# Ledger of designs, part 1: VHH binders against A disintegrin and metalloproteinase with thrombospondin motifs 9 (ADAMTS9)

Scores and structures below are computed, not measured.

Target 1, 201 residues: A disintegrin and metalloproteinase with thrombospondin motifs 9 (ADAMTS9), of Homo sapiens (Human) (q9p2n4r1735to1935)
Amino acid sequence: LPQNCKEVKRLKGASEDGEYFLMIRGKLLKIFCAGMHSDHPKEYVTLVHGDSENFSEVYGHRLHNPTECPYNGSRRDDCQCRKDYTAAGFSSFQKIRIDLTSMQIITTDLQFARTSEGHPVPFATAGDCYSAAKCPQGRFSINLYGTGLSLTESARWISQGNYAVSDIKKSPDGTRVVGKCGGYCGKCTPSSGTGLEVRVL
Positions, changes and structure headers below are counted from each chain's first letter, unless a header gives other numbers; antibody chains are not in Kabat numbers.
F, E and O are the ipSAE of ESMFold2-Fast, ESMFold2 and OpenDDE, as the mean of both directions, binder to target and target to binder. V2 is 0.75 times the mean of E and O plus 0.25 times the DockQ between their complexes.
[cut] stands for letters that were removed.
Atom coordinates printed by the task and the answers are left out, and those that the model quotes come from them; centres of patches stay.

## First folded at step 1 (VHH)

Design a01
Fold by OpenDDE, look of step 2:
Structure a01 (fold): chain B 201 residues (1-201), chain A 123 residues (1-123)
Amino acid sequence: as target 1 above (201 residues)
Amino acid sequence: QVQLQESGGGLVQPGGSLRLSCAASGFTFSSYAMYWVRQAPEKGLEWVSTISSGGDSTYYKDSVKGRFTVSRDNAKNTLYLQMNSLKPEDAAQYYCAKDLEYYDSSGYPFDYRGQGTQVTVSS
């Protein structure tokens, strides 16, 4: 069985993008091969739960008073806020790129991402400029359930920016991660910069 | 083109005072909240103060509360920062900023600030 999309081309003579079964770390996984007409096809994982549970957001509202955390940190779009944060955006994901050599999700690949608001936001990334009072509003969600993959223990996030805070929760099996990140201005990103290490379940 | 020019920095002894100014042009100054930020050696940019577009609201970093006062003259397109009771830990390059955007869509830090003015506090 092929171990990557390039091998799919070689073994099957395939030239069309689509879902293929690949042998990855000893298990058969369904991988979407993109760019099969080229000499450098890329591997993507289709997210079963799609956009609703796989998204990244940089929240666009900024409190007039950056020293407070109103509503006990709960988001309210009718807040006493400025709504002109240019870095704001919301991206959702149907597929994510995976590097099968390093077994990392390439979080910066947005080929199959949909940006419904503002600027594109990388996978597994969130941020805001909401407050300096530990009041994060940016959100990201990862759901790998059904893909055959899970995040490893080494998959971590770092906080960047001023007064940056993050609250990130990962399920025991590593298939589900939700994060709330922000600052004045701050974000959370994968610690490796561009990738999240995954394993085959 | 947005232009900001800070001035008023210098060398002072602990307990001394400085008054920073920021000349703004290239945008409707009175329509925007303005910020002071600073960067000390080997440290990142940190927020110091915010003033609302009309000047009716001011906010400060905790460590400068009671010592620093932000103000603005919208008729002169000028932002001010009165710094009293200066401490060694206040030494930094001070910038005025139109917007605080410590990351853009590409993930890189970005803000509209001037070249800054150096504040040194030493006995």
Scores: ipSAE 0.267, ipTM 0.662, lowest interface PAE 1.4, mean pLDDT 91
Fold by ESMFold2, look of step 5:
Structure a01 (fold): chain B 201 residues (1-201), chain A 123 residues (1-123)
Amino acid sequence: as target 1 above (201 residues)
Amino acid sequence: QVQLQESGGGLVQPGGSLRLSCAASGFTFSSYAMYWVRQAPEKGLEWVSTISSGGDSTYYKDSVKGRFTVSRDNAKNTLYLQMNSLKPEDAAQYYCAKDLEYYDSSGYPFDYRGQGTQVTVSS
């Protein structure tokens, strides 16, 4: 069985983009192969729970008084806020790119993402410029259930920016992560030192 | 309003050194973390380095750690990247970016970069 999309071309004679079963770390994994008509096909994982549970957000509202954390940190559309944060964006994901040599998600590949507001936001990333009072509003969500993959224990997020704060929760089985991240202004991303590593279940 | 102008690129041999500069205007430079990013042909933007607003914290992509040094002069509104032990894989168009506008997205433009400065490494 092939171990990457380039081998699918060589070993099976396939030339079409699509889903293929690959042998990865001794297990079968369903991988979407893109760019199969080229010399450089790319490997993607189709997210079973799709856009509704796989998204990244930089929140666009900023409090009039950034020393507050109103509503016990809950988001309200009628807040005393300005919608003026120019870095804001929302991206949702049907597929994510994976580097099968390192078993790392490539969070910046947005080929199968949809950006419905503002700027594109990489996978597993969130931020805002809402409050200096540790009141994060930006959200991301990861759901790998049904893909055959889970995140390893090595994955760490870093927070960057003034008053940066993050609240990141991982499920015990490594298939779900949700985060709230922000600052005045701040964001969270997977650490470059650890990357966003996965393993085959 | 915000303007960033990169300079200092050029052609060097493998193992050589180069220092990039980024002149900033149109915002309070000393209040923002600053980034270096790069783009090789047919690749998206990739993060290289970050420096905090005061210059006291620095962060690097693993492949450049120990070879590159980011610094800033807040009195001159200037960001620097000292690049030592350059490799062919470092060849790219280099851009500086204001912290709040940086997203490492494949080929998606961000609003607050200049034209960049080209680094070419050839034997």
Scores: ipSAE 0.000, ipTM 0.119, lowest interface PAE 16.2, mean pLDDT 83

## First folded at step 4 (VHH)

Design f21
Fold by OpenDDE, look of step 7:
Structure f21 (fold): chain B 201 residues (1-201), chain A 121 residues (1-121)
Amino acid sequence: as target 1 above (201 residues)
Amino acid sequence: QVQLQESGGGLVQPGGSLRLSCAASGFTFSSYYMYWVRQAPEKGLEWVSTISSGGDDTYYKDSVKGRFTVSRDNAKNTLYLQMNSLKPEDAAQYYCAKDLEYYSGEPFDYRGQGTQVTVSS
C-alpha cells in the first residue's frame, strides 16, 4: 500500500487529485492527494467537521481603553471599541496539509482554506489587539475527529507579541483543540520547535 | 521621530478648570487616535480619554465624564483636554499619547514629558 501521494502515483498509476487510502504508521488513512499531475503531490487531510469547527481568527476590535477587560472578557459586538485592526481575519479549513514524514500539520498551507474576512490566518492560530489586560478575543478551533489523527502531547502553542495571552484547551484524546489568544497586540501559534505534531489513532 | 509636548497644567482649586494642550510632530497626526493618560503619585498610568483620528468620536473614563472634553485640531497638530470641575483626585501628571503601531510596544509608549495638574484648596 502506498505511504504517500507520490507512491500512489507510482503504484496505482493515479494522476488525479482525490482521496486515497494510504498506509500511515501501520494504519490505513484517507488522505487527499493534491497536485497529482505534478512530480510533487501534497498530502492533505480532509476535516470531517469542516469550517464550523476548524477555523482561525484574528479578532479585529480594539478597546478604546486598552487597559481594561470589560464584560468579564466576553466578546460583544457592541463593545466600547474600534474595528480597525488591519491584521484581522477569519479563515476556515476544509483540508489541512500534513507532512507524513514528520507527522506535522503544515499550518501555513492555505490551499483548502477559505478566508471569509480580512487577512488569511494560518491553521491553529489566533490573535488580537483587543486589550493589554489579559483579555484574549482571537479564537482558533481544531477538530480532527473522524480523520484518524490526533494531536500529540508534544503539540504546544507559543504566545507572541505585547501582553500576549492564550487560553488553550485540548481534549483528552487530542482530537479537539480550542484556543483564545490575543494581546495588545498578540497572537498564539504552534511552536516552531515541536510543530503541530499528530499521531495516528 | 514622534514628538509630543504637553502644556497647560498648573495649580487650581477644587472646582476649577484647566485646558491642556499637546503639540504633536514627527508623524501624520490626523491619521492616529490620540489619548490622554495621567499618573498620580504612587499610581500607574491611568487612561483618561480617547479621541478618534478625525475627532468625531470621543471616549472618557467614567470618573471624568461630563467634566473633561477631549478635542483636536488636525490642522495644527494639536490635541486638547478641557478639564472642568476639577477634583483633588484629578491631580496627576497628564500625558498625551499616540496610538501605537501594531506590535510596536506597550500602550501609551509614545507620550510626551507630561504636564503637572495640581488640585488643592
Scores: ipSAE 0.329, ipTM 0.727, lowest interface PAE 1.1, mean pLDDT 94
Fold by ESMFold2, look of step 7:
Structure f21 (fold): chain B 201 residues (1-201), chain A 121 residues (1-121)
Amino acid sequence: as target 1 above (201 residues)
Amino acid sequence: QVQLQESGGGLVQPGGSLRLSCAASGFTFSSYYMYWVRQAPEKGLEWVSTISSGGDDTYYKDSVKGRFTVSRDNAKNTLYLQMNSLKPEDAAQYYCAKDLEYYSGEPFDYRGQGTQVTVSS
């Protein structure tokens, strides 16, 4: 069986984008092949739990009083705040790109993302400019369950910005990660040193 | 070079008034939200008031509402804080600050040297 989308073209004679079964690290995985009309097809994983459980957010509200963390950090529409953070955005993902040579997710490939507000936000990224009082509002969510893949233990997030805070929670099996990230202004992203590595279950 | 220069602080009795000014240069003042913040030694930095770029929207910390009035003169690149009915808890170093909303840097990154407000009975 083919081990990448280029081999699907060569061995199966296929030229159409779609789902194909590939042999990855000795296991069968369903991979969406995009760009099959070209010599540079790309491999994507279709997320079983889709947009509702795979999203990235840079939150757009900023507190009038940035020295507080109202509502014990809960988000409320009636806050003493304003929606004026132009860097804000919300993206959700149907598929994510994977580099099968390194087994890493390519978080900046947004081909199968939908941005419903503001700017596109890379996979596994969150931030805000809400509060200087350790009150992160930006959220990301990863759910790889059912894809045949999980994140390895090596994945790390970095926080950047003033008063930056991150709270990253990983499931034991590596299929689910949620993050709350922000600052005044702050973001969290996967570390460039570790990337976002996956393994075949 | 961005510069902010506060003035107008001083010594006042409880119930008295002061008017603070902030002269701005080195940026397009009229394009930015402006802030007043204050610092007492054990309290750290505390937000006081915000004014929109055009001056039409103003916001205040609850404890100063009805006593303090923020305003700006965009033709003179100057921000003001009228402080009435001053209380001992208002004593602090007062700073004006520029909004940094589009960059994940320090909040209130550009602020002046401050002006001291002292309230004594």
Scores: ipSAE 0.006, ipTM 0.194, lowest interface PAE 12.0, mean pLDDT 85

Design f34 (from a01 with A33Y E101T Y102W Y103E F110Y)
Fold by OpenDDE, look of step 5:
Structure f34 (fold): chain B 201 residues (1-201), chain A 123 residues (1-123)
Amino acid sequence: as target 1 above (201 residues)
Amino acid sequence: QVQLQESGGGLVQPGGSLRLSCAASGFTFSSYYMYWVRQAPEKGLEWVSTISSGGDSTYYKDSVKGRFTVSRDNAKNTLYLQMNSLKPEDAAQYYCAKDLTWEDSSGYPYDYRGQGTQVTVSS
C-alpha cells in the first residue's frame, strides 16, 4: 500500500485529486491527495466535523479602556468596544495539511480553509487585541475525531505578543482541543519547536 | 522615536476649567487612537478618555462624562483635553498615551506616554 500521495501516483497511476487510503505508521488512513497532476502532491486530512468545530479566530473588538475585563471575561459583541482591529479574522477548516514524514500538521496551509471574516487565520491559532487585563476573546477549535489521528502529548502552544494570555484545553484522547487566546495585542500558536504533532490512533 | 509632551496643567478651584495639550512626534499621529490617562496620589493609572485616529469617535470614563472633552488636531500632531467643572477627585498627573497595534511591541498601552502634567483642584 502507498505511504504517501506520490506513491499513489506511482503504484496506481492515479492523477486525480481525491481521497486515498494510505498506510501510515502501520495503519490504513484515508488521506486527501491534492495536486496529483503535479510531481509534488500534498497530503490533507479531511476533518469529519468540519467548519463548526475546526476554526481559528482573531477577535476584532477592542475595549475603549484596555485595562479592564468586563462581563467577567465573557464575550459580548455589544460591548463598549471599537471594531476596527485590522488583524481580526475568522477561518474555518474542512481539510488540514499534514506532513507525513514529520507527522506535523502544517497550520499555515489554508488551501482548504474558508475565511468568512477579515484576514485568514492559521489552524490552531487564536488572538485578539481586546484587553491588557488577562481577558482573552480569540478562539480556536480542533476536532480530529474520526480522522484516525490525535495530537501528541508534545503538542503545545506558545503565547506571543503583549500581555498575551491563553487558556487551552485538550481532551484525554488528544482528538479535541479548544483554546481562548488574546492580549493587547496577543495570540497563541503551536510551538515552532514542537509544531502540531499528531499520532495515529 | 515616539515622543509625547503634555502641558496645560495647574491649580484650579472646584468648578474651574483647564485645557490640556499633548504634542506628539516620532510616529504617524493621525493613524493612531490616543488616550488620556491619569494617576492620583497612591493610586494606579486610570483611563480617562479615548479618541479615534480621525477624531470622529470619543469615549470617556463615566465619572468625567459631560465634563471632559477630548479632541485632536492631526495637522498639528496635538491631542487636547478640555476639562470643565473640575472636582477634587480629578486631581492627578495627566498623561497622553499612544495606542498599540498588532505589530507594536511596546507592551502596555500606556507605556508610550509623556512626563505628564499636574492637575490640582483645591479651594
Scores: ipSAE 0.379, ipTM 0.736, lowest interface PAE 1.4, mean pLDDT 92
Fold by ESMFold2, look of step 20:
Structure f34 (fold): chain B 201 residues (1-201), chain A 123 residues (1-123)
Amino acid sequence: as target 1 above (201 residues)
Amino acid sequence: QVQLQESGGGLVQPGGSLRLSCAASGFTFSSYYMYWVRQAPEKGLEWVSTISSGGDSTYYKDSVKGRFTVSRDNAKNTLYLQMNSLKPEDAAQYYCAKDLTWEDSSGYPYDYRGQGTQVTVSS
């Protein structure tokens, strides 16, 4: 059985983009092969829980008084805020790209993302420019359940920016991660040292 | 590998015009907001303009509003900055940037900038 999309082309003579079964680490997985008419097809995982549970956000509101964390850290539409953070955005994901050699998610490939507001935001990232008082509002969510993959325990996030903070929760089985990230201004991304590594269940 | 290559700078008189270009490769250009930033000698990096991925929303630093126009051609992976009514204060090295990583407290992160292109306005 083929182990990547290029082998699907060679072994099956297939030339159409679509879902194919590949043998990955001894298991059959459904992989979406894109660019099959080219010399460089790409591998994507279709997310069973889709857009509603797989998204990334840079929050667009900034407090007038950034030295506080009002509302006990809750998000409110009626905050004393400016709606002026131009880096803000919200992206949701139907599929994510995977490098099958390294077993890493390619978070910056947005081919199968939809940006419903503002800037595109890479998978597994979040941020804001809301408060200097450790009050993160930007959110991301990952749900790999049903894909046959889970994140390894080695996956780590880093925070960047002034007063940057993150609060990241990972499920024990590695299929779900949620994060709140921000600063004045701050963002969280998967560490370049660990990447966003997955394993086959 | 993300690559950005700026061009179109030069020497102009006050009140003159220049059009900058930024050729992009190594990423899906049409999916990203793009930025123009500039740096004058002995000054920090300064945000100039932002354009949405589809090109229908544009944002400008107050001092350049009405004089500068940002645009993009997603079929050619190219970003543009039309600069009219140039002032000595606009003299700087100009860079285009892809929005992904940022380093300033004001929230305008800049990533994968090229060599830049010099704009000089004679006095």
Scores: ipSAE 0.006, ipTM 0.125, lowest interface PAE 13.1, mean pLDDT 84

## First folded at step 5 (VHH; from f21 with Y102W)

Design k01
Fold by ESMFold2, look of step 7:
Structure k01 (fold): chain B 201 residues (1-201), chain A 121 residues (1-121)
Amino acid sequence: as target 1 above (201 residues)
Amino acid sequence: QVQLQESGGGLVQPGGSLRLSCAASGFTFSSYYMYWVRQAPEKGLEWVSTISSGGDDTYYKDSVKGRFTVSRDNAKNTLYLQMNSLKPEDAAQYYCAKDLEWYSGEPFDYRGQGTQVTVSS
């Protein structure tokens, strides 16, 4: 079986984008090959739970009084706030790009993402400019269940920005991660040193 | 080492047009979303436009939608911004960027030196 999308072209003579089974780290993995008509096809994983459970958000509301954390940190549309954070955005993902050499998700590839509001937001990233009082509202969600992949324990998030704070929850099997991230203004992203590494189940 | 070089700025009259270019090297250009951002004097960085890695999806700040067109040529590792119907409010230093790590007051991790667009009254 081929080990990347370029081998699919070479070994099978295929030239159409689509799902192919690849032999990765000794196991089968279903990979969507994109750009098969070019010299540089790219490997994507189709997310079984889709865009409803795979999304990234920079929250657009900012508190009038950023020293507070109202509602015990719950999100409320009737908050005393303004929807004016220009970096805000929401992206949801049907597929994510994977670098099969490093086994890392390429979070900045948004080819199979849909940005429904504001700026595109990379996979596994969240932020806001809501509060200086440890009150993150930006959310991201990762659900790899059913894809044949899980995140390794090496995946770490870093917080960036003023008063930045993050709350990252990972499932024991590495298929589910949720995060709440923000600041005044702040975000969280996977650490560049460890990346967002996956393994084949 | 990532290198981005913007060009094509200049002085135009209101209603005029410019075409900006961004030459990219040191990374696999075709695998990344690319961004145009701008900075007016004494202002923070402002997002202008985004284009997907394949070029099929484009996004624009509301104030430039219908006037600006982002495009890319992945064979030439080049990003473009066609700016039509320019207004004085569009005058700024324009940058291309590789990552969406843009915040007001925060520098982009990977951007060029910029190219100046001046719109005379």
Scores: ipSAE 0.005, ipTM 0.210, lowest interface PAE 11.5, mean pLDDT 85
Fold by OpenDDE, look of step 7:
Structure k01 (fold): chain B 201 residues (1-201), chain A 121 residues (1-121)
Amino acid sequence: as target 1 above (201 residues)
Amino acid sequence: QVQLQESGGGLVQPGGSLRLSCAASGFTFSSYYMYWVRQAPEKGLEWVSTISSGGDDTYYKDSVKGRFTVSRDNAKNTLYLQMNSLKPEDAAQYYCAKDLEWYSGEPFDYRGQGTQVTVSS
């Protein structure tokens, strides 16, 4: 059985992009092979829950008083804030790229991401410039349920920027992660900035 | 280089008035939100007021609402703070501050040397 999309080409003579079953770490996983007409196809994982639960956001509102955290930190559209943070954006993900050699999600690959607002935001990334008072509003969501993959225990996030804070929650099985990140201005990204390590369930 | 120069501070009695000015240079003044902040002795920087780039939107600390008025003249690259009905609690070094860019520093890092406001009978 093929272990990557390149082997799919070699063994099956496949040249079309699509879903293929690959043997990954001893289990069959469904992998989307992109660029199958090329000599360097890439592997992607289709997210079962798609855009609704796989997104990254840089929040665009900034408090008039950047030294406070109003509403007990809750997001409100009617906040005493300006809505002109130019770095803001919202990206959702149908597929995510995976490096099958390192077993890491390549978070910066946005080939199958949709940016519905503002600037593209990498997978598993969030930020804002909302407040300097530990009041994060940027959000990211990861749902790997149904993919056969989960994040490892070693998967972690780093906070970057001024007054950067993050609140990240991961499910016990590692298939679900949600995070709030922000600062003035601040963001959270996966450690190393390149990817998140996953394991086969 | 961003430069901000506050002026207009002084000594006034309670109930008195002052008008602060801030001369800005080294950046496109009309493109930025501007702030007034103040620092009293042994206290940290305190937000006082915010004004939008065009001057249409103004925001105030609750304790100064109705007494202070922020305004700007973008043609003159100048920010103003009219302070009426001054209270002893308003005594502080007042600074004008430029809005920050992404990862550019702490809130109100781009501020002038300040102007001293003293309120005493």
Scores: ipSAE 0.386, ipTM 0.759, lowest interface PAE 1.0, mean pLDDT 93

